VHH binders against Uncharacterized protein F14F9.5. Designs and how they scored, part 11

Target 1, 296 residues: Uncharacterized protein F14F9.5, of Caenorhabditis elegans (q9guc9)
Amino acid sequence: TSYSTSNGIRLMTFNIWNSGANVENGQQKIAKHILMVNPDVVALQEVYANVTRNLTLMLGHPWVAVERNHEYPDTAILTRHVLIPNTNLSTSGAVGVKIMLRTGFMIHFWSLHLDYTSYGPYAANNKLVDKLDQIMAGENVGRGPQIYEILNLPMMKKWMEKVEDVPIFIAGDFNGPSHLDWTEQTKKIHGDWVIRWPATKELEEREFSDTFREIYPNVVSDPGITWSTVNKFNPEWNYTIPEPQDRIDFLFYKGPVVPYQILTYSGCEKPQRIPFHSKNDYPSDHFAVFADYTFI

## First folded at step 1 (VHH)

Design x2 (framework vhh_8pnl_2)
Fold by ESMFold2-Fast, scan of step 1:
Structure x2 (fold): chain B 296 residues (1-296), chain A 125 residues (1-125)
Amino acid sequence: as target 1 above (296 residues)
Amino acid sequence: QGQLVESGGGLVQPGGSLRLSCADAGFTVSSNYMAWYRQAPGKERELVARIYSGGSTNYADFVKGRFTISRDNAKSTLYLQMNSLKPEDTAMYYCAASPSTLEYWARHGSEYDYWGQGTRVTVSA
């Protein structure tokens, strides 16, 4: 037959670690791994000027990109499908756009990279603080406000009004764990802390679903760690303090889709840890995350 | 929006030395994560050397033993001392920095908010 139809999409989120600058041939390796995963839409983080132009050239037709409207884009979206003109949205930590799939289905898609400073898991796991408010102070100046900024954007509110017809996805590096992952069941491995991390909790209260935790509801057996592939000890203190290992890269959705699989990805060979990482085939210090959804 | 200003680049013969400087024009970058990157003609931007908030350093294999990263917090200046320069070191050299973290928290990874515009190094006979 001369035509085909599909009710599915594959979405990927991929923090590309200083645009591939930390490994040899990093941008070529980023493009290679995107092609190996074969997604429909990719949320990218740590995107520097001119990087998406190079990546789309390497990926080939029909790949196109949109970047956050900023001198340093940081976030970008790549897709094999159509970016709908005049639907680009930018906030301090994110870029969003409406995409028309070749099947005719539409989605609204966000790539985000939240504030990386005052990393709470580090303080909690190493018992550097004794009061929850000290950890939450970091959430309240960067990451929390950045989520509110996305959700309160006037055009995003219009997207939410149509969510029962056109699904919304929020994908990216949250620079913080899920409130679903730091529970009484995991307290022992988190310095005896239970923390209801505000960015993911706010999305849940707005009725977004965490794709990984929906498919893998047991946090103990399926932690889904995405940070880090290569950073196991804190280099700021001469590698003497363990670097917290957490799930901080998420795929959230709302609307008429059903997820049926999700995986963390770091290529075909185990990345060598810092400082032995320069020749790694997989170019990131984050696992990528990809998921498959069916339209209802 | 770049707050970092690189200087010290130029033309040198193989085996020569250069010292690059990176100054903070607006905010102090003392005690921050800082790095030198380079982009050679026809190649991707690559990490050369990194210095962490506590003073620890890391180097790319191709410069170990030849280049030294250091900073002077009083002058808010980052340096890259380049010795035994080779034609393959020819590149634009970029300074990068991240904001300071709280004293008992370190940021995860090596993300950078601030970049300089670069300084050109040419190593030619």
Scores: ipSAE 0.012, ipTM 0.336, lowest interface PAE 8.1, mean pLDDT 84

Design x3 (framework vhh_7sr4_2)
Fold by ESMFold2-Fast, scan of step 1:
Parts: structure tokens; C-alpha cells; sequence
Structure x3 (fold): chain B 296 residues (1-296), chain A 125 residues (1-125)
């Protein structure tokens, strides 16, 4: 009935900005911040080939990894627990796997990185388009279809059949905001747009819960921005106009768990903005997001 | 007015390396984003890598970890370092630049106001 470390799990999502290439000693800093957060499972995005091998060496026993089955993985999962053999799944934007915790509890876990092209908030906030259809065209080419690909995978349908016993988590960089965040209450800061972003809306319709918005239901007081730690002004406009700041990194869950804490994370010191970022202690242009859950 | 001149292409065997350069003139280079695109006959131009005035970079999935884009604002030049080349990297490589107001179109269509002439990269024995 009470929250216990032994009956709890900490999940993290972490876009590692070109595998740490943009800051000095980036991979060492990625490993350092993972250890400081102390998660059980990490969804990684922007993963180059062989990067997880280096990260697991730096993290030490018992850390293991699985990468999306592609020459350039982009997405990966790190865990201090057991990856169940022959349960890894790959789609165009994601990797999923079954994990057995040291307690014996099982989870199904996805790391995703959705299409980065035709970034909707940039078009909307800078008034580059005047019709919703132009924004939705970007969503319908990559990001929307990538969510459907995950949800319609035959093995994922089997995981959904058992979700009342084995929870499913979907964590990662959606490259788009939540339909819960672009509302009448927030349109003033979003170029006067109210947009029901399709990727997060589809997960809601499949009864996944947005952990951040569940714990912090007020979008105005608790925006939960994850993009960006360092990109505050648009570099193409010589840093003279604001870069859209949005929550685009999410932790979704379905099944017999209850979240009790969620935080955005950028380390102990404020990252310096682009172009002064190369010596930043925190190695990413995204905030990491981590959440604590207890099993029911 | 605006001129982009690519160089560094050629024939290379699988596993080899090439460094492409794009020399730019006729505009305030340091204020513009620069990109590398590639095109095979009969196909649309695809983003390989781009770099913004502040140095932030994006890469196409097929080249992440193998290619590195960089810029030298004192020389008005953008570079593409290509390592571990594969037969499927065979294409004409184009340098491009665009205005901020075209950013959305550029990402969605590869539609820039200014393109270079292209440089052929052929990965074959």
C-alpha cells in the first residue's frame, strides 16, 4: 500500500543529441547523467551504431542494451534488468522488448523516435502556414503512420491482450506536441493555434496515459517543456526570434501501474544555449524525462 | 548572385572515405542554413545532412554515424565528411541553402532557392 523502492520502477527517456557528438566528452556525460538519475530502464534516441556498446561499458554490470534492428539504430533501450530473448521488435521509428525485472515482474517497453521532418510547431508558431491541412500533411507522412505501425504490429497486439497483467510503456521523442498541450488555454503562445496532434491523440484513443499530464493536469502552470535545453532562439534567424519550446518527449503507460513522480531533467547546472554549448555538462538539446511507478 | 560550388566527389571502393566541400558566395553565409542532399536518377532529392548558422546539425537515418557535416564561416564553406561508404551511397550530392521562411518547405520537400551544380559520388569496385 505504500511506495517502496523494491516495488517501484524508474523509467527514463533521453534523446542523446547525435550520440553526444555536440558536446565535449558527450558519451561519458550521457553515461554520467544516466547514473545520476538512476533509472531501471532508459529509452534512448539519436543512437548511432555501436554507441550502446560504449555506454554499457561505461555504466558497468549489469547494464545491457537492445538497438532497433537497422544499420543505424536511432532508437535503443538500456536496462539494469533482464532483456527476454527473442522478444525484441523493430519498426521504422522504434524498438520494443519484454523486460524481466529482478523482482520477477515483467514489462513491455518501447523506445521511439518519430520523423523529424515538417516540424509542426515551427510552422505554426512562426506563422509559416495559414491552413491546418499544411501542418497535418507533415503529421500524416511520418509521425502518424509510425504510431500506427507500432500499434498494428502482430506481436504488439498480443502484448495489448495481456496488458491487464503486463504493463506496456511507450517512451520517446515524438517530434510533435501533445493534443493535451495545444488547447484554447495555451493558443496565445502557440501562434493562436489549437491543434489536436495525431500521434498523442491516437495513444489516448488506445487508452494509454500520458504520465506527465496525468500528474500535472494544468498545461499553463506545468507546461513540462522538453524541447529545448539549448535551442532557445532560431539559429536560422541568427538567434533573433524564439525557437518554439514544446513538450515532445513523453512517457506513456497502460496496465497495472500507478505513476507517483515525474520530472524533466537537465543535470545540476543550467546548460549554455547554442552556440555556446560545447562544454555543457548536460550533453543533450532535449530535457530527459523520468518517472517513478509502483506496481498494482 | 548566389553561387554554390561543390567539389570532392569521385569513384571510391566500398568502405572508403570522401570529403565533399561546398564553397558559397553572393550572400551572408554565416546567417544561412546549409544542407547536403543527394539524388539518384528518377528519384526525389533526399536530405543527407544540414547545419544551421549556430552549428546545430541533423542527419538522414541512412548516414548517421558515418557522415559528419561541418562549416567554416571564415571560408564560406560547408563540408561533408563521408566514412564507411556503401554502394547505396552512390548519388549526385547537392549543396543547398535556404531562407528561414522556407524552413518548413525545405524539410518537407527539399525545396531550396539555391542549389549547386552537384558532384557525383560513385561507390563501386
Amino acid sequence: as target 1 above (296 residues)
Amino acid sequence: EVKLVESGGGLVQPGGSLRLSCAASGFTFSSYAMGWYRQTPGKQRDLVADIYSGGSTKYGDSVKGRFTISRDNTKNTVYLQMNSLKPEDTAVYYCATGTPEEYFRRLSQGDFDYWGQGTQVTVSS
Scores: ipSAE 0.000, ipTM 0.347, lowest interface PAE 10.8, mean pLDDT 85

Design x4 (framework vhh_7sr4_2)
Fold by ESMFold2-Fast, scan of step 1:
Structure x4 (fold): chain B 296 residues (1-296), chain A 127 residues (1-127)
Amino acid sequence: as target 1 above (296 residues)
Amino acid sequence: EVKLVESGGGLVQPGGSLRLSCAASGFTFSDYYMGWYRQTPGKQRDLVADITSGGSTKYGDSVKGRFTISRDNTKNTVYLQMNSLKPEDTAVYYCAKDSSPYEALWKRLTSGEMDYWGQGTQVTVSS
């Protein structure tokens, strides 16, 4: 099922798990699930070179793509709308672009994939560290600096100057939870840790809104887990202990839009866990996240 | 016994290319994270590139766009294709393997070391 409004847009973020390499017919399945969700704009992560070319061919006219300017793109944006020429931006973890919707409205849109190493929830839940400074050291190597890189880019500063007229979206795989999700209310399931994760905290301080937590403010009743669909137990311990499950894929926005729904998505069939995942219909180890917004 | 054997190093002129190979044995190669690190005299080992069991990659900032890591699970080999080499790339390059896919990701950035290292291969970029 799909949704639409006359003055609305559907945005999706989708980590495509090694460009679909982990499941049979992965790229075809990626395209199928994008079409089933029916978004206007898609942030993709784990994008290999030439994968967006294959995906846009499968999605058909008018779908177009932009990839991060790198030999291994990793991040990309797909849209059924118009990519404005010469507005492509690339950083170490992200690609951004200006899009003109067929409604005539403009948006600025980022797809990001932050550093995957030193995964904080794994260390916290498995008691690999005993001091907050050790977790923050991991955040400060890649994920934190990558958010600052986006926000400090000269053209991004110009986008921010116009944000009251043209909304900015930052969508992607943060490889870390939200500071809104690791609170006193949830510490029992997080190795007794309360952690104010810096990447999402920085976006909040720059007045970006976390769409999921805005619509679902109760972290206990609505955790919104996005990783993992297939990795439920820690393979280091022969699958005998649970792998941390967290919301790490986000849709942030700033500017003259109002979100009215958001969902996590993994298709209609329950994905089989590793190592039985190769025939899964849903091709990712992440839930996709999509949200609907209206323009003010 | 876990063995990691690097090859492909050597002397090359600035702007040149080299392909490093790491032949692995003694473990189920396809299940493990593999990486390339480098060390210059007087510095700690720095991440050059990582590749997960599933093929996702990460690169150090100084090599992004110039180096490509890949793996061949049928040959138990990880590769590093190095293009547009600079004098600053002169270092001993080490192949590394983790004890597990997950624990080692945390250890690399908090403790600074992978569990198993090869002997290293020298890359020298000079005229």
Scores: ipSAE 0.011, ipTM 0.239, lowest interface PAE 9.1, mean pLDDT 85

Design x5 (framework vhh_podentamig1)
Fold by ESMFold2-Fast, scan of step 1:
Structure x5 (fold): chain B 296 residues (1-296), chain A 124 residues (1-124)
Amino acid sequence: as target 1 above (296 residues)
Amino acid sequence: EVQLVESGGGLVQPGRSLTLSCAASGFTFSSYAYGWYRQAPGKQRELVAAIYGGSTLYADSVKGRFTISRDNAKNSIYLQMNSLRPEDTALYYCAAGSDEYRRWLESAGIYDYWGQGTQVTVSS
């Protein structure tokens, strides 16, 4: 697909599970699956030293990258388009940048990886806590403040002023579910909890749209699970508590675009669960998520 | 050289208290997640309590009676057990995982380190 003459873009978010270290030939497999999806822009999480350089080399011209400005980047953005100089933004766990597509259309794009401590679904689903504030600990200390930091960054406020002309995308691993997914209809599989998760709720209040839930509004028929491909209940190990399965990888947008397709992705072969994962063709414990948008 | 060493177990009467300690050595203590597990004879190992940064988790059977805590300066985690019952009788293990919550929650084959266990017996 030619994005230089089309009125559309494909965006992808992809947590690459310790930079591919958990799977044989992991970085080569990451590059392979990016090429198979064929996105315009990729939000990456769990990015460590030299990985973006290696990935851009494997992807080939014209792929370029920007990393979060930190000793250990964690988040990065890959694109086959132009990174606009001096537009790089870095916050706790996130990197943002302005991209000019070959069509001349511009976008503002964030890759984020929110705090992974105090994972609320684990406590809630296994009834290990009896109070909402215990489930919300990670939201209040880590994940909520990180979203607040992005939205209140001075340059981000300037991007928001121009959102009617230049769309803003926020993509990544939120390490928490959506308030749209833990509802009365799904409480039986969530330890009888209905929870309005703060990070996604804050984005909704700032009028960002959750692409997956907009296209698939029924949480029961279309849960859109993104974690995990490999972490499942297995009583053969000293594994007494089942892993919660949740949608925690999101593509949010605001501005003059219309989404028309979104998919969760794990390649063409079903990944083998831990501990049999080392030879998996798909190199991550997260599903990737990609979506197609048209400019209006 | 990395070790987890449990202590503080013993025989105790119902209704009494015990504090278990787990001393960690050979690595950077603050970068790891910690948990207490227990195993009674003929039963599978179960999570009792967990601590990750400032956040704690408890099994329903011990909620309100047990408290997990950490002391980063002493490289130790503790399990304060109050109002002990005969059904709390088990071998208690401490475990340490990577700084990722996923690895912390995974099977025993993925955890970095386990202690040797300390026996807690609650009987008259």
Scores: ipSAE 0.000, ipTM 0.158, lowest interface PAE 16.1, mean pLDDT 81

Design x6 (framework vhh_podentamig1)
Fold by ESMFold2-Fast, scan of step 1:
Structure x6 (fold): chain B 296 residues (1-296), chain A 124 residues (1-124)
Amino acid sequence: as target 1 above (296 residues)
Amino acid sequence: EVQLVESGGGLVQPGRSLTLSCAASGFTFSNYWYGWYRQAPGKQRELVAAISSGSTLYADSVKGRFTISRDNAKNSIYLQMNSLRPEDTALYYCAKSPEDLYRYFQESGSFDYWGQGTQVTVSS
């Protein structure tokens, strides 16, 4: 049952690029773009300690926040709804919490930022390796284990038991592409690789849905690139080591919701590339991603 | 303050070996992405090898001949170069990834700190 006439929600994931430090007035610009998108819940990545307090002050009542329980939080969740006490969870790369929407609906929500080292697309697209095992070595020590850590947490297993009544969302910067995006149809732009990236594949096997790829199933016509707004070319290398462009920021869901809209977002002005980025209106090197869902 | 100092270069004959060393100082040696790059006269700078806490990467031209390693206790990175060829002649640079530990390996070509380089010449 709903306490309002609307049974929809808007969710956003937003890597805020070193907490806004890379552009002038970055934190004010982060808050501005959150308000322009008007989400119900935001997954944030690259969060310094106390940044969410500044952001909630700028966003105004009723915005509240939870940060990953660490000296450097890195991940956080912002919402204009109610954070349920004693439900926040922290792992090495993520923060999760139960949220009660003003409609009376409940959700379980994760913000994640997976390990950034050994970025597979760079190695694959530049053919720095000739064996899949070297690419997977990075996945198996950082990003893969971090997904398993979330999914095997005792409280998360309890959330999964109730998923048919209370949906679970996993949103964030995976620092890796989707297994749905590196296919036979796209291998020509991926150094001739077809790679079943393990983090997204594991979520698929646990029956989570990739919201973007569900709404836009054709990877060739709708790649949905989220990194990077500013890292397009490396001029120091005379364009011999290009920056691969990939969809690495995802909104996954499981449970009684239906997505009906998803967009990548970088504001109204085209961001200037590095090194000309300091005055950019949009404060991130990632596109934000937001999606609209209705409860069933 | 921050310094990366390469050493171990020199003149060697084809088929011989050299070990290059990179000593880091003036900052906390932590979980950064470190790389060895080279530039031959008239050619573009290229990545030779890179190392993180969980992985190593090699250029196709050196794979199976070169080995990159790190010693965190000594704040040092090494490049063991075996079966050297005349085409390996270049100025070799050590580089460290950006200060922001959350930046991606894709930015490795824009590394924060570069050493002065050490010359390797392979000639008979």
Scores: ipSAE 0.000, ipTM 0.140, lowest interface PAE 17.8, mean pLDDT 81

Design x7 (framework vhh_7yz9_2)
Fold by ESMFold2-Fast, scan of step 1:
Structure x7 (fold): chain B 296 residues (1-296), chain A 124 residues (1-124)
Amino acid sequence: as target 1 above (296 residues)
Amino acid sequence: QWQLVESGGGLVQAGGSLRLSCTASGFTFSSYWMGWYRQTAGNEREWVAFISSGGSTTYADSVKGRFTISRDNAKNTVYLQMNSLKPEDTAVYYCATPSSWEEYIKRLGTTDYWGQGTPVTVSS
């Protein structure tokens, strides 16, 4: 009897805040924190062109990368495993690829960074609007269509046909909250709004599972905030207006895996707030999120 | 792919007027909220004026009564009409689709999302 098969994988999503430009030695610190978390695959957001080249050099063999096919990539995937040639996919906000793990298991993996404009929580919490359709403008024009684009890509439809054998992960910065987080129980902290955010709801309707909310179903006791580590007040108004604090970085999955652990991560030192952030050890204004899964 | 191109800046004497324009491409302009921001040497960017998708406007206290923000959805353009200019208004002016100032700053330096801004100098 052979026990050479491993059934585990660690996935991470990490918005690297302008490719590490906002802190001293930012790219070195990004690489350091990736190594400390020790993931198998990393979804990166806010990636400047050629940043993954520097990161893979710092991480060392066998780390490899794929970037979204654009002169400003914005999204990228890093992995210690094998990127399958000619499986790269790019959309307006995402990069996807097939990965073969050292164990021989395969996954399909997306890193996404959805449209940041018309940020609904900012409008809702600051009372800029009085109608739901105004809050939904960014969802209906940017973020929702970007999810639709991923799900309706011909190659993605083929990945969905094989999902019973090869799991699909969608990880990244959604620039919007979950419909599971803006409920009757939380409306008092959200400008009295209950909002069924379209991007996360569309994934749920396609039978993707929100890893964090599956493991932590109580939104009140376990909010899982991912933005922001450093920005608690809007600096454009001399730090007098609170910045909305939300869970906007997600790990979704579909297929024959079971999550057993998920954490938000910002290193061991508390980040200093803006404008005192330049010497922070943790280089991002987002928490990273990582999760552990077993294959069935 | 998304672009915002600012124009209309220049030199003007105190008490004068100037109109800035920002032309958008690559997205459904009419559905997005637009704002004007400015940056003086050594200082962080500060918001100046904001216009919602529905046309509601808000202004920073320093410019209320002097500046007017407007939009023309048919031309994909947002405007800032600047009246009674003061030397303190000297800055580089930027347009953006504001979610938060932090998100705005993160995208600066990509030609697909913003132009270089338009400088305004007000002489005494």
Scores: ipSAE 0.000, ipTM 0.106, lowest interface PAE 21.0, mean pLDDT 80

Design x8 (framework vhh_7yz9_2)
Fold by ESMFold2-Fast, scan of step 1:
Structure x8 (fold): chain B 296 residues (1-296), chain A 126 residues (1-126)
Amino acid sequence: as target 1 above (296 residues)
Amino acid sequence: QWQLVESGGGLVQAGGSLRLSCTASGRTFSSYAMGWYRQTAGNEREWVAFIYSGGSTTYADSVKGRFTISRDNAKNTVYLQMNSLKPEDTAVYYCAAGDSPEFYERLYKTGSYDYWGQGTPVTVSS
C-alpha cells in the first residue's frame, strides 16, 4: 500500500490528450493510471465538458472535481480531499481552488493549460526565426498573458498574502519550456538558442520553485522531457519535420512545503508512436508528472 | 479527414455586420485550432483570426476590435462575427483547421493546412 503521512502530499499533472479520445477506452485508462499513481490532487488538461463527471465515477469515493468555468473547460482539478466551497477561480487558461486535506492542511492549487500555438521550440529548433523578438511575439499572444492573468487576479493576490501559511501550487501544461532548460549548456540541441522563456521566468520572479529542476538541477543529465510520448514528426504528408522534445509540464510551488521526489510517468508499457497509438495502454501524448512534498 | 463547410457570406453595406459559420465533420474538433483566412482576386490568402483549443483568440491588426471569432464544440462550429465592415473586407473567406504543435508553422503559411473549406464570398459596398 502507498503511504500518505499526516505530513505529506502527492500532486500530479496530466494532459489527458483530447479527454482520452485518441486511444481505445481512453477515459477508463486515464482513471486507471491516476489510481496507479495514487495522487492526492491531479491537474488535468484537455478536458471536455463533463469528462470529470465520468472520471470521478470511475475513480470512486471520495474523488471530486472542479472544471474551469467555460463551455470547453480544458482544465480541471481532481482530488480525493475536500474542495472548499466558493473558492474556485477561472481564467482563460486555468482553474484554481482551495483544498482542505484530510490531515487538516490546506493548499491553493491551480491546473493550467497555456496557449499551444506559435510554439517557440518548433520555430527556434528548426531555425524558422532569426530574432528573439519573433519568439517573444509568439509568447505574448497567449502564454505570457495567461500567466499574467493568473498572477494578477485579486483573489490570487490574497492567496499570495497568506502563502507563508498556506502553500500555492501551479501545475500544468505550459506549452513552452523552462528558462532553466534552454541554457548555454543545452543550446546545441536547441538550434543554438538560449531563451529565458517568459512563463516560467515570471513564476521564478514571483518566487515559485520548479519542483523538477530543484530536485534535478542538471538539465543535461536530467532533461525531464514531458512532450511527447507519441508525436515524432509533423503530420503534413509533404514533409517530415521532427517535433522538438521538451519539458513543458511543470509542478511549481511556493510556501511551507519541501519536495522530496518527482517522476515523469507513462505507465509500464512504452507508448507506440502515431499512427500506431490507438491501442496504447497509456492514453496520453504527454508524460504525466507527479511529486511528493512534506509540510513544514 | 475533416470536411469544413462555410456559410453566412453575402452582400452588405459599409458599416454593416455579417456572421460567418464553419461547421466541421470528423472527430476531435475541440483539440484543433480553428482559423479564418480571406483572399482577394490576384492575392494570396491572408490570416484573419484564430481560436485555439483552449479558447484563446488572436486577430490580424486589420480586423482587431471589429471581428470576433468564437467556437461551439458541441456543434463542431466556429464563427466569425464581422462588425463595422469596410469595402477592403471584401474577399472570399475560408475556414481552416490545424493541430498542435505543428500549427505554429501553419500560423504564418497558407497552403500548409490539411483542412480547408470551399470558401464563402463577402462583398462590402461603398
Scores: ipSAE 0.000, ipTM 0.117, lowest interface PAE 18.5, mean pLDDT 81

Design x9 (framework vhh_gocatamig_d2)
Fold by ESMFold2-Fast, scan of step 1:
Structure x9 (fold): chain B 296 residues (1-296), chain A 125 residues (1-125)
Amino acid sequence: as target 1 above (296 residues)
Amino acid sequence: EVQLVESGGGLVQPGGSLTLSCAASGFTFSSYALAWYRQAPGKKRELVAGIYSGGSTVYMDSVKGRFTISRDNAKNSVYLQMNSLRAEDTAVYYCAAGSPDEWYEELQKGSYDYWGQGTLVTVSS
């Protein structure tokens, strides 16, 4: 079979905007766009309970899913490969699992959706603060602790011990930018701030690589914006500050893989802005992000 | 002069739909979080849905999958699309503007700064 001769994998992260509720036929459109991208594994965010059942039915055999273990899962993983029984992990903002690919290679995969409150880019971009501590409040209360929780989970520490043999991926909506994106080179568009955002910085310190920034190291020429597809200001109409446009959806990896392609995705039709979004073909307010890796 | 004006309320059958609109004026709309609250007779006012300045949304558990909040910063408006309405959704619905985030409190001076007058939604056969 084609799977037995492949040494590559395509991973996707996709915030599905209230499980597709914001557009007509949203869940069918989510499934359609997943099939168009043709990934091996998908990290989903904004997942209501049992939504993955509908999505896997629409995607067809052999697609399977795991949801975060909570009555309101929010995060989920879809794959056309094998979920290894009794390896699923849940934290306050994430679900992780071991996947065996058709090739026989194994990966450890996390889907995350970090705390959305106290959105730091809004305050920083619009110069609403004069102290770094005020911008960082949401990082210290929600997003930073959620990353720390994942990285310090006992089973995750065991996955890290085996990372030279089994790669680990952390994919999802961080609800915050990368410390690699808010630099001296970009401060003019970020309210004159250079900010070392803690969530992405903590992953860098644990030696995870940011796939997009590795392939596109120039933050000025390749910003890689993932939020928003539908909330874009019209400068002609009574705004004094724009909505921040940031890269907040990431694919991180550690271990014996090499990325060779990454793209942001919003389908083939330009999404209409809020409130005219209900008939959009692309069902999300986030760009999806997908990347291709080769096993070493 | 700051104004929030709700519209779109009315009488609807169970299973029906309504769209509430809130038109804002007199403040920098794009810099504010907007929310829909509701208050049923004899009950406390509760958050139904919120949309932050950055576009992230929050919903009360009982309305997830049925209600959708959206905003149009060019039109200074926030909307609540309500589908699959139930008798227990009967309430006066209020539009509110401000920041519920405590770190925004130092910049915006606390919780919601502005409230509308409310619009009545009655779900009844």
Scores: ipSAE 0.000, ipTM 0.082, lowest interface PAE 25.2, mean pLDDT 81

